VHH binders against DNA N6-methyl methyltransferase (damt-1). Designs and how they scored, part 25

Target 1, 365 residues: DNA N6-methyl methyltransferase (damt-1), of Caenorhabditis elegans (q09956)
Amino acid sequence: MDTEFAILDEEKYYDSVFKELNLKTRSELYEISSKFMPDSQFEAIKRRGISNRKRKIKETSENSNRMEQMALKIKNVGTELKIFKKKSILDNNLKSRKAAETALNVSIPSASASSEQIIEFQKSESLSNLMSNGMINNWVRCSGDKPGIIENSDGTKFYIPPKSTFHVGDVKDIEQYSRAHDLLFDLIIADPPWFSKSVKRKRTYQMDEEVLDCLDIPVILTHDALIAFWITNRIGIEEEMIERFDKWGMEVVATWKLLKITTQGDPVYDFDNQKHKVPFESLMLAKKKDSMRKFELPENFVFASVPMSVHSHKPPLLDLLRHFGIEFTEPLELFARSLLPSTHSVGYEPFLLQSEHVFTRNISL
Key: E = the ipSAE of ESMFold2; O = the ipSAE of OpenDDE; V2 = 0.75 times the mean of E and O plus 0.25 times the DockQ between their complexes.

## First folded at step 10 (VHH; framework vhh_3k1k_2)

Design r3 (from y1 with S53D K99L R100Y; at its last look DockQ between E and O 0.66; V2 from the best seeds 0.80)
Fold by OpenDDE, look of step 10:
Structure r3 (fold): chain B 365 residues (1-365), chain A 127 residues (1-127)
Amino acid sequence: as target 1 above (365 residues)
Amino acid sequence: QVQLVESGGALVQPGGSLRLSCAASGFTFSSYYMRWYRQAPGKEREWVAGIRDSGGSTSYEDSVKGRFTISRDDARNTVYLQMNSLKPEDTAVYYCAALYVYIDSSGYTFVSEYDYWGQGTQVTVSS
């Protein structure tokens, strides 16, 4: 049966990943109960009253119209299925924003030197043991079938998914790693640091999208690999990405859209808003041109999710891809800020969102 | 061929009760999310109730909550709508619909592009 759309409960996903540790994702991080807006605007709305005025559907771009229709359908079906909440909290997402701030208020070391060496642990490891001269230079692998714990000197815990391998450093380091271990990746997911006025990323390291130009993506891929790149809604970005794919000898096979929604199933932005603040993000999927592998992927698939209140966090895509029959054994996430099971992750902050500030003890277990 | 056939529609007095049935054929009934919709004259079709599984995963529109009960018999490929305490505003053509929904353990819910619909059955509530 042809899937029209999907709805992700991202909180549920992470809960499932760490269930063996009796952890739950902090629900506050997903309490997006209203559209994103400045506090000033929110206060203005409170004063004026929520005008239920049916906004005249201004002639939006064809894409926007399509997405708007899809958003409506998603909302309806999700409501019927009790996926979405009926009541909203009118706090301009303050709780979730605060939770995000807390989640990001963690110090993690960086790597200054490249290494292909892997340090493995199963249950627990001290961050100090992973560090040399204040840096994590080696790749780190949770080699067990269960989640592991890394603890720093201050007692802060980081929860590592099972079979997760991560490297703190430049994404370019993946090339050396690949060569050293004779490892090729059959799936790459990347959220590059695109310059965008609409998306403010709080990163320890400022990165430019030009870093992509320094990557030799084809050399680290299997012949039949799939790559997925998140892009911004900047005008012309798709064309730019197509050109970049072309340089890599790759071609687009599909462009998916993530619709960001509130807990009530509403888009987090209006579709008629400034061209740069739309409630969806695009994911471009590509394969090698010389690969005969056919990916039977819908070309314009839409999936919806309540985003984590942490900016620039993207939803896990592995199970989504599996649904469409994509089998992979060596997934890689570039520019990672979080870790996934059985996944290689590389970035300057790959385990940032693995701290105890993102999770809480599940008392019901 | 996929078929949904509604039955049980009638004229009833306010406060009365009806039980609608929808007999399904041509697809794996147990795998589908079954729904009831209604359309009043001059109004848009609206969702009334849904049932995912025989275990009680049911949902209702607020206006019918506590009055209507949706149920299903997978062995008979039939979905039911028990309507109690009927009101004039419940007057509509009632439609049975089937939607394939797959809930993955990962947190993804997948929804099919295709909805199957019945022809509808008329329910009239009038004094």
Scores: ipSAE 0.895, ipTM 0.947, lowest interface PAE 0.3, mean pLDDT 91
Fold by ESMFold2, look of step 10:
Structure r3 (fold): chain B 365 residues (1-365), chain A 127 residues (1-127)
Amino acid sequence: as target 1 above (365 residues)
Amino acid sequence: QVQLVESGGALVQPGGSLRLSCAASGFTFSSYYMRWYRQAPGKEREWVAGIRDSGGSTSYEDSVKGRFTISRDDARNTVYLQMNSLKPEDTAVYYCAALYVYIDSSGYTFVSEYDYWGQGTQVTVSS
């Protein structure tokens, strides 16, 4: 209610999750030190010469949109608090983009059928023991209080948060799992693969969005659950999602904005609407219409984060929601590409970003 | 009611010293990030110095670093700005401001929608 904005630190969050394995995230994955632009545009700007004059601090005017005014306030406060780095690296984020390519260069076993069976381990497990006939159809749970390790036969390691459960497969498989274990979720976070005009594979992405319309969200929720859906900035998408919530018997309780910033605290894109690229994404929060639970959530809230250089990766939301007093015991992530503590995660590559290509040995004591 | 009252502004000679005070009431002072800003005629308001809660770090704008010191007395709900080696370009109205900032164990920084400001105190550095 009093909170206007937050500045997240994704690196510190993940470092805390894996501290007991003496691991931290590879810092180059978060070295976003310039605005996003194509290499050709960057090289053209570099050839013209960059002036040594200090950037003008622009005056906030009534013609500035609310997000632009918020971005300026976040930059100023973060700079005063010494949150942001002063130095910019003039490589068009090449180092971080290459780190992302390396992080994504792992093979993830596929699944050909769903299962309700859970295979548990506490500290360490071989990936081959989790597979049959080269496929990983069962649910996998790290049941210990400390993070676990799954090792592939080629020596590749995956680091698994404590009390996490994951499934490789279609998000619809959650319905059978929920029924088989008599398990309902009190928090769902979803990042669907929304259609994007910048991607020429329209047929594939269009079909992925249609999965949402076949998913029976209410049957896997507790009565007083909260759901949080990431959406893009496509015109009309908010109305589409409101219609989906309505079909699920749910209503929106807040819409939050993620502001993507560089390590200097500047938005990753300019606020020029003619380019159709904006430095923010929206998170829609909803509850069941007949739930009597009152969520103490700011209706319009902005949170800023330096994004991981892996395309479309979203910041972890669990501690952000806890800050606002949201209690949950059974969180679920749909369309997952990484794992969280004490969370069920479903997607085609739910542990993709758990590999040794994302984490490195922490040199501290 | 939240109130911030600045005092101590005066006319001083170049090279002189001055201490500004800001008395706060109506909120839990020890939990707030306290700041000083200044505004010269015809110019934009600019940040000068800040101090986080008791035991928190101080920070300064480069042009005042080494000459100005920000401090706080939580028992008296007061923030101070000790200004030494004053220059004519330090001439401005100085504003005290308070902002609630919380940093959690994950390193997330949460900032309140309320940004409280005083009415200002005039500092003039002239011979």
Scores: ipSAE 0.801, ipTM 0.901, lowest interface PAE 0.4, mean pLDDT 86
ESMFold2 (binder alone), look of step 10: mean pLDDT 79; pTM 0.788

Design r4 (from y1 with G50S R100Y E113G; at its last look DockQ between E and O 0.87; V2 from the best seeds 0.00; counts 0 for: grease 24.3 > 24.2, SAP .714 > .668)
Fold by OpenDDE, look of step 10:
Structure r4 (fold): chain B 365 residues (1-365), chain A 127 residues (1-127)
Amino acid sequence: as target 1 above (365 residues)
Amino acid sequence: QVQLVESGGALVQPGGSLRLSCAASGFTFSSYYMRWYRQAPGKEREWVASIRSSGGSTSYEDSVKGRFTISRDDARNTVYLQMNSLKPEDTAVYYCAAKYVYIDSSGYTFVSGYDYWGQGTQVTVSS
């Protein structure tokens, strides 16, 4: 059956990952009840009333038009399926924004030295035990089938997915790791730090797009591997990525779109404001040119999700890819800010979004 | 072969009631969420009601809310539309539709691009 689109409940996903710990994702992080806008604009709208004025469909790019049509379809179907909420709280997403601030208000160590060594734990581990001179240099693996807990000196807990392996440091460190362990990855997901004026990231480190030029992606991949790169909506970025893929001996097999929606199923931005922010992000999928593996992936697939209020957080893609028959055994996430089950993750803040500030105890259990 | 066959359409007076049935065959009925549409003369086809495969949750167009009830019998591969308090505005050809939806435990809901449609049944509400 040809899947036309998908709708993700990201909160449900993470709830399922950590169900054994009786944890729930903080729902506040997903309480996106209105379009993203400055408070000043929000106040202006409140004063003027929501003018239902049919905005003249300005000549939007063909892509925008397509996405707009898809957005409508998704909204309708999601509404029918009772996926979306009917009523919206008009607070300009203040609750969710505050939740995001809290989630990001955590101190995590950084690594300055690369290591190929793996420290394994199952149930619990002290962050101090993982640190040397204030840094986590080694790779860390939750080796059990259940989620684990890392606790820092102040008692803050970090919840680690089962079989998650992560490294704090430069993504380039993956090359040494791969060589040392004779490990090749059959899936790579990457959200590079694209320069964008529209993305306000609280960065604890300076990272630019040039880091991609320093990566030898092919050397760490299996022959039949799939790679997925999130890209911005910057004009020319697709062409740039195609060139990078080409340098890696890779070719694009599909370009998917993530539509970011509110809890009501509305796009989080208007499509007309191309100059600023659009409610969708692109994912480019590529394979090695010399691979005979055929990926039966829809070329222009759209999936929708209510985003976490934490900026630059991307939805989990593993199960989406599995749906399309992509089997993988060694997935890798580059530039990770969160961890996934049975996944290697590398970045400067790979377990940032694993803190107790993102989760709450599930009282119903 | 996939078939959806609507029945139960009739001429009724305002305030009357009808029960439409849609018998499905040729596909795994329980895996599909079922919908009713209607098309009045000179108007576009409009959604009326939906019922999910899992849990049986229902949704309705605002104009029919409280008057119409969609239900399904998976054992009989049949979806129903109970229409009460019928109005002249409800006059239309009513169509049954089936759409495949897969709800994954991961949180993803996958929706097919194809809908199966019935031939429709005429409902006329007239004094």
Scores: ipSAE 0.779, ipTM 0.936, lowest interface PAE 0.3, mean pLDDT 91
Fold by ESMFold2, look of step 10:
Structure r4 (fold): chain B 365 residues (1-365), chain A 127 residues (1-127)
Amino acid sequence: as target 1 above (365 residues)
Amino acid sequence: QVQLVESGGALVQPGGSLRLSCAASGFTFSSYYMRWYRQAPGKEREWVASIRSSGGSTSYEDSVKGRFTISRDDARNTVYLQMNSLKPEDTAVYYCAAKYVYIDSSGYTFVSGYDYWGQGTQVTVSS
């Protein structure tokens, strides 16, 4: 494959999914015009008028150097293609951060006992019909060829992609569901809630990463399946995930990087290991060791996207994988926070980002 | 069997004009974005102008904006560079290049790692 990099358009992807409901995503959620920084630092830079620091960090790692070179190429090509915006909005992304707060202003029912039952609807459904005692345990499927609507008792609407099936609950529930329906998945995408020292200062009752060790991934996969796991930039996490893949009888076939960029095409962080923040995240792709399938995937592919202002949200990968000729009929998303067409999705908040607060009426072109 | 053949390079007086052509074969011309580069003696090859396949959007390096115009004729598989108000610093070998860019229905843009290059055509601005 001779594709060197991709530039995604997450906003346009979701707009296309919901156009038959005359909806588009709220563009504020993607107005990332500034590098991520504290407000005090932003105001200091604004006062001085210095946008380019003259002192380079001499401790650039080999990974940072490679990513810096790719970031420059993406910026240059994207500028040639007129993909990026020329002007920056100097509000330290305040408008987009407020849009994210509004988008998350919804309530998702708690899960209860594991269920195998699928409740289907075509156009609309009441959220209360999916619950018992304020809890939800069934699988829900929008079975129509067009997007559907679930309405909460308070009037809040959630927009569901066509042929989408979701489950509110522990990702382990997928194992019983797979057995009950004789259903195996030929693609899994997972975004586990990785432990972070910055986010979780103290470990308590919850063991964020232990959920992965409780999953028997091979029993839900077809023989020729591809599995893709998002990982963080924590030191050692790549080796830890390789050990998990090996335990599952799987081997890594590629490790891709998402470069997070502003609307101007600049990385959202400087490449600066001293701050321990980098503008990229990694995606590890693996297959069963004994699979006959040969994936023609580049080993170290980079793709760029303006992130949604909702923290930790990842861009949709299905069309990226299809570009490389990856065919699949039963995609599964684990630890889901949004839904995709013709996809099974499991997590405690699988339809969180399907709320009416994420979308607005699509004004005619 | 991809081929790019530049033509139109010449010796021109300062303030003069030239029109470069690049004839393409061996690929689906309408699917590629086309670029002009130049290389002066002892210097690195530098980007000059680009034109997208769809929509005809153009981009230019700052020193040539307002003086150079890139265009394409998909029926003739040819890209052009109209160069006006030529200066001695425009003296270089000019290269035509092609890069595959695919934009899917979701708006995802895929950029190839390989460029196709022509042999170059010499432009000299001097009296």
Scores: ipSAE 0.647, ipTM 0.862, lowest interface PAE 0.5, mean pLDDT 85
ESMFold2 (binder alone), look of step 10: mean pLDDT 79; pTM 0.792

## First folded at step 11 (VHH; framework vhh_3k1k_2)

Design t1 (from y1 with E61A R100Y I103V; at its last look DockQ between E and O 0.89; V2 from the best seeds 0.00; counts 0 for: grease 24.4 > 24.2)
Fold by OpenDDE, look of step 11:
Structure t1 (fold): chain B 365 residues (1-365), chain A 127 residues (1-127)
Amino acid sequence: as target 1 above (365 residues)
Amino acid sequence: QVQLVESGGALVQPGGSLRLSCAASGFTFSSYYMRWYRQAPGKEREWVAGIRSSGGSTSYADSVKGRFTISRDDARNTVYLQMNSLKPEDTAVYYCAAKYVYVDSSGYTFVSEYDYWGQGTQVTVSS
C-alpha cells in the first residue's frame, strides 16, 4: 500500500530512545501552538484582531499549491486520529522559545585535531576524561545497549543514545575515520549550513556551505548507499545540489518535503508569505549512478512534524526510511547537533541537544 | 477482492434511532482505520466518525457528537454506527470507508493514499 504521507512525533521518538533512563523530552520544546511570527506582529494582531483581509492570493508556485493541499489533508486526518491538539496557547510560542534558550545554554567542548581513536563507555563517563587541552579529539562511543550518560565538570549531564558514536570536529574528519577503521556507510543524512538570510542558525560555530566541496562523500559510502541532504528553499539550491551529486557520481532518486506544523496541525507559516518563509523544507535523496540498487521510494513524499523550538533541528529520519524498506547498518549523520541510536554523528556540536536541559524525569515510570 | 457493504439505512422520524452496519471483506480489517461518511443531496461528502484499529480511539464530527457512536467488531469484520436523536439534517447517503493507518513504535504515523469505499446506504429522517 502506497503511503501518502506521514506524521512524525519527534517527542515520542526521543521518549522511546531514553525510556530506560526514565527520561522524557521536555514537552515545552514542542509546544508550538501558533504560527511563527515576530513579537511585534503578534502584538499587533492582538490589538487589531485577526484581520480577515482576504490577502490577494498571489499566484503561489505549483509546489506551494501542492503543499497547501497536502497540509489540509494532513490536518484533517491528524485531527480525526486525535494526533493534533484542539486548544492553543496564544503566547506566540513564548514558552517553547524559552525552553529552547535553556536547552541551548550549554557549553560543548570544541575539537582541535582529527583522530581515528574511539573512546568507549557503557553507562557513564566524565567529559573531562574525554577531553585533552579543553578539546574532544577522539571519537566517543556509547557501546552498550542502553543509553549512557556523559557528565561535565559542572555536573551537567548529557544523555547518549545506545550504540551512538560521535565526533566533535570537522565533518571531513569522517574520511580519516572511515579509512582507519575500514568502515563504509550505507546511509548518510546531512543538514549542511546553508547560507540563508532568513535562517540564522544560532550556531556557536561558523560553517560555510563550501565545506561540502571539500568532502569526498563517495569514498566513505558503500556501493549501494543512500544519502539524504536537507536543503533550504533558496532559489537554485536544488540545482546546486544536483551538480554536487553529479560530481560525486550520484543521482537524485527522490525529493521529500517536511511540513512543519503546529500542535494543532497548522502550517507554521502561511504558504503565500511575502517574506519567502515557507512552512516546509526539502530533503534530497540520492544514490550512486552506477549502483543497481533500486530504491522504492516515493519521488515526492510529504511528512509532517511539530518542530522542536530549537531552530534548524530536523526530525529523525531513520524510522521513516525503514518504513519504506530502506535497510541500513551503518548510518552517518553529518553536521549533527543531536545523536541517534546506532548512528555515527559528526559535527562541531553533535551532542548539544543531548543535555539534561532537553529532558526531564519521567515520574510516571 | 476488497468489499465494504453498508446496511441498516431506513426512513425514520425525527428523534428516532438507527444502527448502520458495514461488513468488510478482502483485507485485514483489524489493521484499518474505519470511518463513516455521509453525503446529503447537493452537499459535499463529509466525515462523520472514525474508529482506529484494535481498541483504538473514536472521533466524531461536531455535528454528530453525543448522538452517534461508532464501534467495531473485528471478529466479524464489521463497523457500526449507532445513530440516536436523529434530525432531518442527518438525511444522507452514509458511506463506510477503510484507510490503512500504521503507527510504529517510535510514534510515527503512516497514512495510505487510498480508501476503500462502500456503495452507501440511504438514511432519511422525516416526519
Scores: ipSAE 0.883, ipTM 0.939, lowest interface PAE 0.3, mean pLDDT 91
Fold by ESMFold2, look of step 11:
Structure t1 (fold): chain B 365 residues (1-365), chain A 127 residues (1-127)
Amino acid sequence: as target 1 above (365 residues)
Amino acid sequence: QVQLVESGGALVQPGGSLRLSCAASGFTFSSYYMRWYRQAPGKEREWVAGIRSSGGSTSYADSVKGRFTISRDDARNTVYLQMNSLKPEDTAVYYCAAKYVYVDSSGYTFVSEYDYWGQGTQVTVSS
């Protein structure tokens, strides 16, 4: 497989998962038709029109230059293939941001003391049956071949992928669960909350990083497992993560880049902006040092996606990995905020993005 | 051995028409995104037109849209470029290229790193 890049369609992926409930995702959540900028900047540019300023070529980092060249190639090929849309909305993504606000306006029950017990349902379940004293401590499994529905007492629905298992709680609870069920995972995907600018958020996220240092990843993995960790662009985080992999007896086999694009195929940030924001995020893939498995993965790979308007939400990786021939039967997502088919998911809000406010009835036949 | 062989290049007058052909061998032709490029003297090679394997979807550079038509015959492993209303600025060496593009059931599009290229055919538009 000599794939150079991919262009994902996150909206279509989730539509396929919930097709049998006659549901699709709300398209507004993916209507990212403008580069990310403050409303005041957007209004100033709209008032003055398109700048004709020629950008001076300056010495830049090799990584930014490589990503900029790849972004141009993705834009050109995607345009040739007619993947991208013409710009038709001039609202600084306001509609999509409001759709995200509505989608997130839901409460997830708090976790209690950890449990390894599994409550299964096939098609439908009430949220109250999953709780004790207003809290969830058990693992929940939709065991059917079709998506399931969990209904709150107020009528709010959550749509659960088939064969999905989730746990509301600390990611460390996975160790007890793995031991109790004699279950090892051959794929882990993790999106830790790396950073907070506020003192309160900083203290919370610092505790999450301390949990990572105490989490014994190797004891829950099969011998030939692959792990994939999302990291931010914070200076030093890649080196920190390499140290954690080494502590776990693991080695990096690839570092991939997600390029975030508008619906027109343009990066969501300019590569040369003053704030030094970049339109990409990194995914580090690792295996056990003593694993004999040879992954046929490109060491550097770029995949582009129009992001869901929910901040920090990452595109699903399962089919992307399968394209490269990566076989797995027991995938696990740590720090989950959404659910995937046939996947175990752990986080404090693992089914947040499964609410009815993310979906709508499929009217297209 | 992969081969792409262009033919049909000629000297034509402005306003004239010409049909280019590209015969392909050595790969599963029906699975490939087929493209035409051109390179004028002193200029970079530029994309002209493309035709996808799934459903025959076509696309064109703005400079040729409405004048050029790309088509393919999967039974003969051949891609064509019908060029009408030719202009002097269409003068170039025209290249056939093939790129593997796969779209999975989720709508994810996977694009290969390298194109296969033909050797080119000269098109000259002058009085």
Scores: ipSAE 0.789, ipTM 0.894, lowest interface PAE 0.4, mean pLDDT 86
ESMFold2 (binder alone), look of step 11: mean pLDDT 80; pTM 0.800

